# VHH binders against Acidic fibroblast growth factor intracellular-binding protein (FIBP): the designs that were tried, part 30

Target 1, 363 residues: Acidic fibroblast growth factor intracellular-binding protein (FIBP), of Homo sapiens (Human) (o43427)
Amino acid sequence: TSELDIFVGNTTLIDEDVYRLWLDGYSVTDAVALRVRSGILEQTGATAAVLQSDTMDHYRTFHMLERLLHAPPKLLHQLIFQIPPSRQALLIERYYAFDEAFVREVLGKKLSKGTKKDLDDISTKTGITLKSCRRQFDNFKRVFKVVEEMRGSLVDNIQQHFLLSDRLARDYAAIVFFANNRFETGKKKLQYLSFGDFAFCAELMIQNWTLGAVGEAPTDPDSQMDDMDMDLDKEFLQDLKELKVLVADKDLLDLHKSLVCTALRGKLGVFSEMEANFKNLSRGLVNVAAKLTHNKDVRDLFVDLVEKFVEPCRSDHWPLSDVRFFLNQYSASVHSLDGFRHQALWDRYMGTLRGCLLRLYHD
Below, E stands for the ipSAE of ESMFold2; O stands for the ipSAE of OpenDDE; V2 stands for 0.75 times the mean of E and O plus 0.25 times the DockQ between their complexes.

## First folded at step 19 (VHH; framework vhh_7b18_3)

Design q5 (from n3 with T102D F106P; at its last look DockQ between E and O 0.63; V2 from the best seeds 0.00; counts 0 for: pae E 14.7 > 2)
Fold by OpenDDE, look of step 19:
Structure q5 (fold): chain B 363 residues (1-363), chain A 124 residues (1-124)
Amino acid sequence: as target 1 above (363 residues)
Amino acid sequence: QVQLVETGGGLVQPGGSLRLSCAASGFTFDDYWMGWARQVPGKGLEWVSYISSKGYTEYQDSVKGRFTISRDNAKSTVYLQMNSLKPEDTAVYYCARDSLEDYDSPSGWSFDYWGQGTQVTVSS
């Protein structure tokens, strides 16, 4: 009660540097030491005692604010702390910001199982303080719990409830999406990929492969309250089995190859390699679709893409431009195949896959 | 069977120092967080300090700067160095193992096993 009285009616001054130290999980003692090393005493003429007091006061303030930061709209509506809107935004944005190294360790994993051991291991591996790891993990969990009960746009829901920037909200959407679908991201073959790469792919999948992508949620009362943007469209995934005909029917496969080769002859630097490996590449891409029909195998999507397409192209030294040309023509040529009846399904699948593959390929 | 055995308690004057040791057995020591709690007569058990498997440490505010927790995994032992002891530190000190449950506890500490305790008395 006494601590709250000190802040009532007073403008809350927020030192961004001290806030950073607090977010990074440093104790008051460690924070003071770091500030001293930075030369703050020489710059300000302050004594060590003043610095200690100043740091402690900030930490107390941040501790009180933390409860409000768990529900950012409460920070805006509260009357205890006089914080300008720009500073409120800063507090929120920085509180929910995360380290890339941390998110890569937890991406795709179940957020409900954040054990002390796991976080301790991650902390040690990344060099991020355990307190910071805990904060970040709790933030992921908190956002997930809030939005899992909501229908509609995942990004919009995150922005509305947590008041994050568009960029940060999109990042959290990706994190939630990966956690919900349990995508494997920790395999050795995927270590070269950044969070940004996965986030990019998440965005495409959310836009094209979720229930939200098809418009109005079916009013079927028996339809499980599936979150529109968190869940992959089950019907779409089941329909992907129909794409197998592109590689199972020899005539279709040969015709498809012919069309692609005709279109790309003289345009690709790696044309010979492409021609030689067309069947394998096509089988790889179509088999990924087939595998998505099984819920248990959805987790392997990125590993499969890298193994079945990215690595083969890299091994043959495909420039990114040739990969783009190939994927464009490969997708487009299916429209010229007589007897293939699943054009819309193909477009929905390959439209997303193309973007993901290009991002995963890296130049 | 999980066993925790505390040693190092005793009588000390204000401003003095003590070092508590806890020998652990019956479980994979390296995988567990360890800590110390204390109980004043007539009061409830309160956590004092804990240390993670990898060496992360946390302290109660009342002991910050005075107490240091450490561990030796090779010896399956956790230590509590207590400096600048005060009469208010008089209590039975217990070595404890953390249950490794989720961070849902406000204190971040969840005890599942404790030792028999060792008496620490700070008196002039």
Scores: ipSAE 0.294, ipTM 0.717, lowest interface PAE 2.2, mean pLDDT 90
Fold by ESMFold2, look of step 19:
Structure q5 (fold): chain B 363 residues (1-363), chain A 124 residues (1-124)
Amino acid sequence: as target 1 above (363 residues)
Amino acid sequence: QVQLVETGGGLVQPGGSLRLSCAASGFTFDDYWMGWARQVPGKGLEWVSYISSKGYTEYQDSVKGRFTISRDNAKSTVYLQMNSLKPEDTAVYYCARDSLEDYDSPSGWSFDYWGQGTQVTVSS
């Protein structure tokens, strides 16, 4: 026959191409036009009227499924649609997928405010339909609301509650971490950075700079109830001001420079530039640490890293390999400073910061 | 204070046209999505159309292709051009402002201020 079947046997038939059109925000009319242009009438022998009815029936089914997709475990336990498990996983994963161009525009913004006007602007700027922008933003907000007070691994919590792949759950963890801490990402100086660059840094900060990073299992149970991977460790941030001694004490600053220069002599192409600018680079990195003491100054972290380290090194034309050599020796040589009493704090700060700086240093 | 004032309603024959206007004041019009809803006799309110701050439009299926929403930000005015009118379009039409802050509404729209309404009657 030339007719399309909508339900065959005991399983719900779901056309993946129509699902993509629906997710992308096309109207039924536009979706039909795109399907006709693809040649489906010639491939199947269907009439235009049948195709229009089929497309509308699929859209109605997707709208019914959408409520379940907002709470993915409900899709697994519902009895109305007979959908195989592999198809359920596909529906969920694609529903929560996002465009990098979209996420880059909203990264670090509060997920509860000012979104309708911003979504119209983003839709115009990116070419992504307004309906798709709305779906993606609603997904970020939905995930954030579910995990915002959960203890334990942010990635595991997202994966368990939304049934997402490991990769997508890691991306959502970065998105909600940025939203919770409201990092500035939109400044002109940051435009060269991708979502992937920020997500890499988020993973390091979640791992090393949060309350979850220092949680102690055999500890006061009341204290354990409040651990969260989303929140920066405020005690750690307050302690970072103690690193100022590395640049305020002339003897420590001079010795630190001497140790780094001795280790890198003959190994850096930019040795002369590094030697001449060492004290300014060190002051920049230590000043970023001291500034993190205040919550509003956390928002400027990436702006500050680019201004104080990335731009100076870029203006002196450091190759990435020299940046890596410098950061390794800059970090390691502090362990040889007899008068310095904050080694664990330094390691925690620089262990993450070094990784972030290397990721931020690209064209 | 937010005010929305509709004009342009009236009696029209089937197949005819009307243009509704909504004059807005008391808020930064350029920043808000605006819409139209209608109260059909004996039934509840139903949304008709909305327009974003940048001109993106959406329509209820029953009016798509016949109605056109537009806005003039310089005049703080929203319009609804209604063509090919049918008796089932008979209703009180309300201009409404969409909330910038409420995104979790079940319909995806959350109108926070309404006009007084204007009667549209389609009858031979």
Scores: ipSAE 0.000, ipTM 0.267, lowest interface PAE 14.7, mean pLDDT 83
ESMFold2 (binder alone), look of step 19: mean pLDDT 80; pTM 0.803

## First folded at step 20 (VHH; framework vhh_7b18_3)

Design r1 (from q1 with T102D; at its last look DockQ between E and O 0.04; V2 from the best seeds 0.00; counts 0 for: pae E 11.6 > 2, placed apart)
Fold by ESMFold2, look of step 20:
Structure r1 (fold): chain B 363 residues (1-363), chain A 124 residues (1-124)
Amino acid sequence: as target 1 above (363 residues)
Amino acid sequence: QVQLVETGGGLVQPGGSLRLSCAASGFTFDDYWMGWARQVPGKGLEWVSYISSKGYTEYQDSVKGRFTISRDNAKSTVYLQMNSLKPEDTAVYYCARDSLEDYDSFEGWSFDYWGQGTQVTVSS
């Protein structure tokens, strides 16, 4: 009982730097060595033996705490009432924090034993300890398992069940959304993209391409809509094939090109390149829509966007401002196409795609 | 059915060596991480070492440099070479399989199957 009393009642046992070393997966011995190199002995006047004992005591406390961190509200609420709220939040937030290099290696992969078997390769590649890789992966999987069957906002559900900050909850929402839909992120063509780039696109897709995006709450209590924010809207995806008329009907394609070129003449530095490549760019973007079909496995979306739009524009050296002018006018000009009946579908598709393409074309 | 059978325990002098073996059956051995844990008299169970399917290894600090874990996937066998043995290494040693699906775990490792254990005694 004295160690339990100390843990519950003692707010000075939690050294945030030692917590970070424990989260990073260092042994007590290695953590002590790192603390010595940081100058802590000179600052405190302690010996290495005292530092080793202190580090060991902290590690014992953190091991007892770890089971509670797996279910922050349920266990932490009952056991840590003497820990100040700011320290509780710090312990939780840091436990669920992740390394950019790690998340980038697992993004879009299944959160399963198949991926967990590869964590030693990821540890070697990134330089992140295997224990830290396992903690981060298990956190992603733990969050996914809690929210995968919940209705409502993915971000709100994560915040409520794990007590994470808004920013971290949004990052986890992107991670579980990518894992659920299994987007390919690891191809060579995509290696220039950060987690932040993909998370930005995930937020747009969650907002606009899921069942939650249609706005009307279901009134049928027998309806199974528990995964609305995790799952892309199947009717929307099936309807996207109707956009092919924009490039299959030569009159619509020619008129669309004419409207965009008329609006952008004198405004683009790359006008000649845009005019010469318009039909290929439009075919690329419309054909991406056609590939978004019939299940949640839309794995090639980002590869296709890079190949069909980003690479051609880079080859012609488009500045980002010209990409923005083009995408805005390309999207808007469809509203002037007589005989095109899918303006709402187009707006929903291009509203998200435009934002993603601008993010993917960053420099 | 999953089976883990340890052999190679016994009585040795301080400074001596032993090699433990763990024969595994009833699962696709190549897919799983394997480890060793020990139950020290008067104490609870503690992990000793583990090895991934691809050969990544980790060791408890007290055995680093003295113990070596290895695996032979063709024979579905895990080994623990124990050198420079000390009286504090006296324990029942268990071979264990990591559960890739278990979220609640023993000291950060999720072992789901354990062998019967083999006694190692270091005494002069």
Scores: ipSAE 0.000, ipTM 0.427, lowest interface PAE 11.6, mean pLDDT 83
Fold by OpenDDE, look of step 20:
Structure r1 (fold): chain B 363 residues (1-363), chain A 124 residues (1-124)
Amino acid sequence: as target 1 above (363 residues)
Amino acid sequence: QVQLVETGGGLVQPGGSLRLSCAASGFTFDDYWMGWARQVPGKGLEWVSYISSKGYTEYQDSVKGRFTISRDNAKSTVYLQMNSLKPEDTAVYYCARDSLEDYDSFEGWSFDYWGQGTQVTVSS
């Protein structure tokens, strides 16, 4: 059986290497050249003509399969191509896989024609072929469009409709979430962050700050079927202004500081720095909340977190452990403030923020 | 030279039926996916249905259950049976060949060749 065969009996053979080349956006000519360079002719004894034909046939097959890959369940149920389940899974998973460098360039941007026009620049910047960029972009957009109309768990919906692994589905959930909320990720101050960092934060926000998190069905029948996991809870965001009292009321601020300092005394390596900067840090964290009340400012969440908290702590050389201790105590101490009436709101806010900040801090 | 020639269009009453045919020449018909698209004056081209070389079919939601695409590889012909026609189906219908490009745009089916189109008018 020639390794260059596409079909064995009724079974469609998928050459994984050729598939990779196709996904990476290489032309048939370039793919053939790459395969030649890999030593396949020497290995198989095939002629260049045979290799050309084989590569072309694979590309044709992949082109046809691509229609099905746009709706992965159709790949499973179709009878045209005889593909084993394991290979089906591989085809789907790899087709929807993306380059980290690419996703970082488009993360938080609108998945529109406008962004699509910028793919040339992204291709040049990242070294990823334009075809590959386009495929990845179209995948993001496709998933977005499918799940934007769905209620329930974003990850589950993605898995169900696209048959992606849990990991990849979570990644797409993050991408969709960021695109929907238009989070700015491209600022210089955020360049040290990986997609994984943002995806981690997305997961927390989806779980805690979206309408799906509170399990309340929109009472307004006229409320367009907003995807509960894609949209931030507007009411929650509006309520965040109530947290301003923690920094605006001098008594509360002082008491809060006292409680945190008392609890952390002797526990932090950077206690003096923490004490000296407590008010500034608290104001920063609370102001981020206040800013979230404005839809236009939500996009700046990550840059604000970095500027208002991460950078100050780094500048004072806080170890990650101290950051963790501080955030834990900072959040918890609010429960001891008799004059503060928004504890549930605070917990919802800080529960997510704490996790995000720790992830963003990087040791 | 690749050629696609549509026939079978015309005027029909709501609820009526038409059968479009597309004769293909100039390429290996059996190797290509074929499809139908339609265009309303002043609007963009909308794909209606496509069929794989081996007979896999897909339809726009608006025509599901009413339209049926088929092909005869021996005759190098693709067909569109349109039943239960509605005024909204009024358009110029184009036969198209799927391209063998390495990727497909999200914006729709990737076509590289089109016929001249055939007018379908559904009116009382």
Scores: ipSAE 0.014, ipTM 0.306, lowest interface PAE 7.8, mean pLDDT 88
ESMFold2 (binder alone), look of step 20: mean pLDDT 81; pTM 0.815

Design r2 (from q1 with D30R; at its last look DockQ between E and O 0.06; V2 from the best seeds 0.00; counts 0 for: pae O 11.4 > 2, placed apart)
Fold by OpenDDE, look of step 20:
Structure r2 (fold): chain B 363 residues (1-363), chain A 124 residues (1-124)
Amino acid sequence: as target 1 above (363 residues)
Amino acid sequence: QVQLVETGGGLVQPGGSLRLSCAASGFTFRDYWMGWARQVPGKGLEWVSYISSKGYTEYQDSVKGRFTISRDNAKSTVYLQMNSLKPEDTAVYYCARDSLETYDSFEGWSFDYWGQGTQVTVSS
């Protein structure tokens, strides 16, 4: 009787605690030990032998289910295992869940064999089992490979194909987006940032700076399935060089400064500092845009934002509220510049950048 | 005994179409995922498409939009409609039954049974 026969016709019992242990990469032996330490024998009156058998049975079940978890729709459409929908959702959600410490180590890196070789070091650094690291990495890679050539919303595609919660799908979208664009996240200056911070920024960029943001669905069915949400809009990035005029033209720069200062006078606690540093801040923000025109430099976006804007403001002890006021007026005042002709481009750029900067600027 | 028998292969010009059929026997067909794999000369076996017991379908990126997998449970048959064929599609095509075994393969496809295969040749 094949091990599969025991699952046919019977409801598959899933112990969430044992599932957690399995996902965390513990061997059966280690899992049993952990369960013993938790006091389960005293609670249930079971013997150690029974516990071992029970743990083994669960591990066997999970092992058999893992095949289906690689393609979650298979779990729903298969007829062999009798798993209630709520438990299906649990299995899928937990299987694709990841450790924040782990994702921070791999965020922005290529999801390749090379990176996979580094998992030993990551495991050691984070304390996460190698097996768990491998599972998480493979999940990232799997999702990436499935959605990399799909049209439409990245989040929707992930949710549809992997049946993840909205939250988890958004997280994976960020991971995929970062991996695709190779954003550097491992620099020392960025260590204060959480995955959530990066994910927030990813969401904004996906919504505003990708080809999908422009809503032009290629009318030609034969058009190369451009990954609309994973790739930054190349034309947009190229056009960003036009923003240089805001800092290169002395008259525009001075006028912009004047407008911002006039608007913020009496409203900022750090007004003097802002006024004194306006040109530098503006140059920083505009230069970041200019740098994005080069694909190889896109990876440095977050480092540049921190160095050119976040750190200067922090050094002058800007409260977050002042940063918000400044960014709002800085962005809005450009519309009053008669000599500036790229207002739409500016809004697309600064609309996203503003949000990112505010997130990167921790109180 | 599980048996899978492929038919419908042949020689076709680029841009042409073929329809492969796979007759299955020896198991409860309706309960299993079925699929197609192909082996390009000098290369390893790669999955092409699979279909769930309930009709969910997946395709390799290289065949998306061109190939369509379907099944007839009453006839215990799985089909692969291949349109817009390219020389790169030249391979031996195998009908396969999906296995439930766990694997670390990134392909997300595993076979426990497959047929003898049918040759598909796309050439001008």
Scores: ipSAE 0.007, ipTM 0.232, lowest interface PAE 11.4, mean pLDDT 88
Fold by ESMFold2, look of step 20:
Structure r2 (fold): chain B 363 residues (1-363), chain A 124 residues (1-124)
Amino acid sequence: as target 1 above (363 residues)
Amino acid sequence: QVQLVETGGGLVQPGGSLRLSCAASGFTFRDYWMGWARQVPGKGLEWVSYISSKGYTEYQDSVKGRFTISRDNAKSTVYLQMNSLKPEDTAVYYCARDSLETYDSFEGWSFDYWGQGTQVTVSS
């Protein structure tokens, strides 16, 4: 009966400020209090009773809309609310928007009962209402459940099924990618990183390290191999142990160091520090690759990159430009190693890793 | 076998008090969030109150300040203390377990298991 009560008149009135208060999880009483503190009674001449009634009417409308917001294409074609397309897009985008503080608390965790049961702790820690925490978590899980079995582009699938902007769809792609692969993001060493930093790295890994990145178009529709952007390419990860020769073969390690030092002499402000620490840095980056043979080992990827590369370079006060010079030359010089036979594997690994390391290197 | 059993309903006068209990079994009670909902005669089911595993509480506006939800994890029991009762509080009250597995809400909450209910009647 409540769904039919709003099918009166030509359009449903939507106040964006009240919608935001509802999304933030405020009760009608608390929302009215906030609206009063904003000065709306003085601006409009309205009474508190009128404001209470208006807020309550909006909340009733939003409660009915919420069922449709869980399946946005249904909202697009629902005639009972009479909402113009631009307003539909606003309602959808704002409903699926999330708080930086919230996403950073759950990023990389399983979207399961184990995480959901602790949302009260997250609510207390962040100051975000529990209702808003639950909405954001449920949105992440809803998107994940729709796309987890889908072939093709993760971003396109999210856009088609939830009608989100490109930016928000890319953010959700990163969120579900991290949840599926269980990357650790919450360790103390990683607290300086924003969601945007992780999302940038996720974009690179989705493009280059997933089954969707393998390049060969599947011609066998009954093949057991799917081009799914959510899953890391297990064969690629298994092959990464072949890169160990770069640090296990003394002649290759010495030649790699020589090529990089020759190319960077006079160009790197931290040249002496780089030269002294080259073998340790190279062992760090190659050993990260060698650890990635199993999904459980990918959980520590960001911790390992920070510990083995970012922290040493930061301790020696490398400017970002020197980090970029080093990573570019470190990667490129492997192409000049005549005894090295894994160039395509190296390029795939370092092409993504360089971008991630540059993004992780804050000061 | 998840089971929720409500007790403590009855007839009270306006302004009176009543305490509902819900005994839970068949799951790890301390890990789950619990709530109360009510079915008002001739109306739909409405959410009343909610308590997290760690004691965070929420209340519908109509009961805020009058009702208090609490839990005893050792007894696997959730309670609803109802003070200053009004005739409009007359309903069948259901204990419910919040789902940790689903992501679709009932009026902002997502209950997956319900008790059989206990009648509360507020009249002179």
Scores: ipSAE 0.211, ipTM 0.695, lowest interface PAE 5.8, mean pLDDT 85
ESMFold2 (binder alone), look of step 20: mean pLDDT 82; pTM 0.835

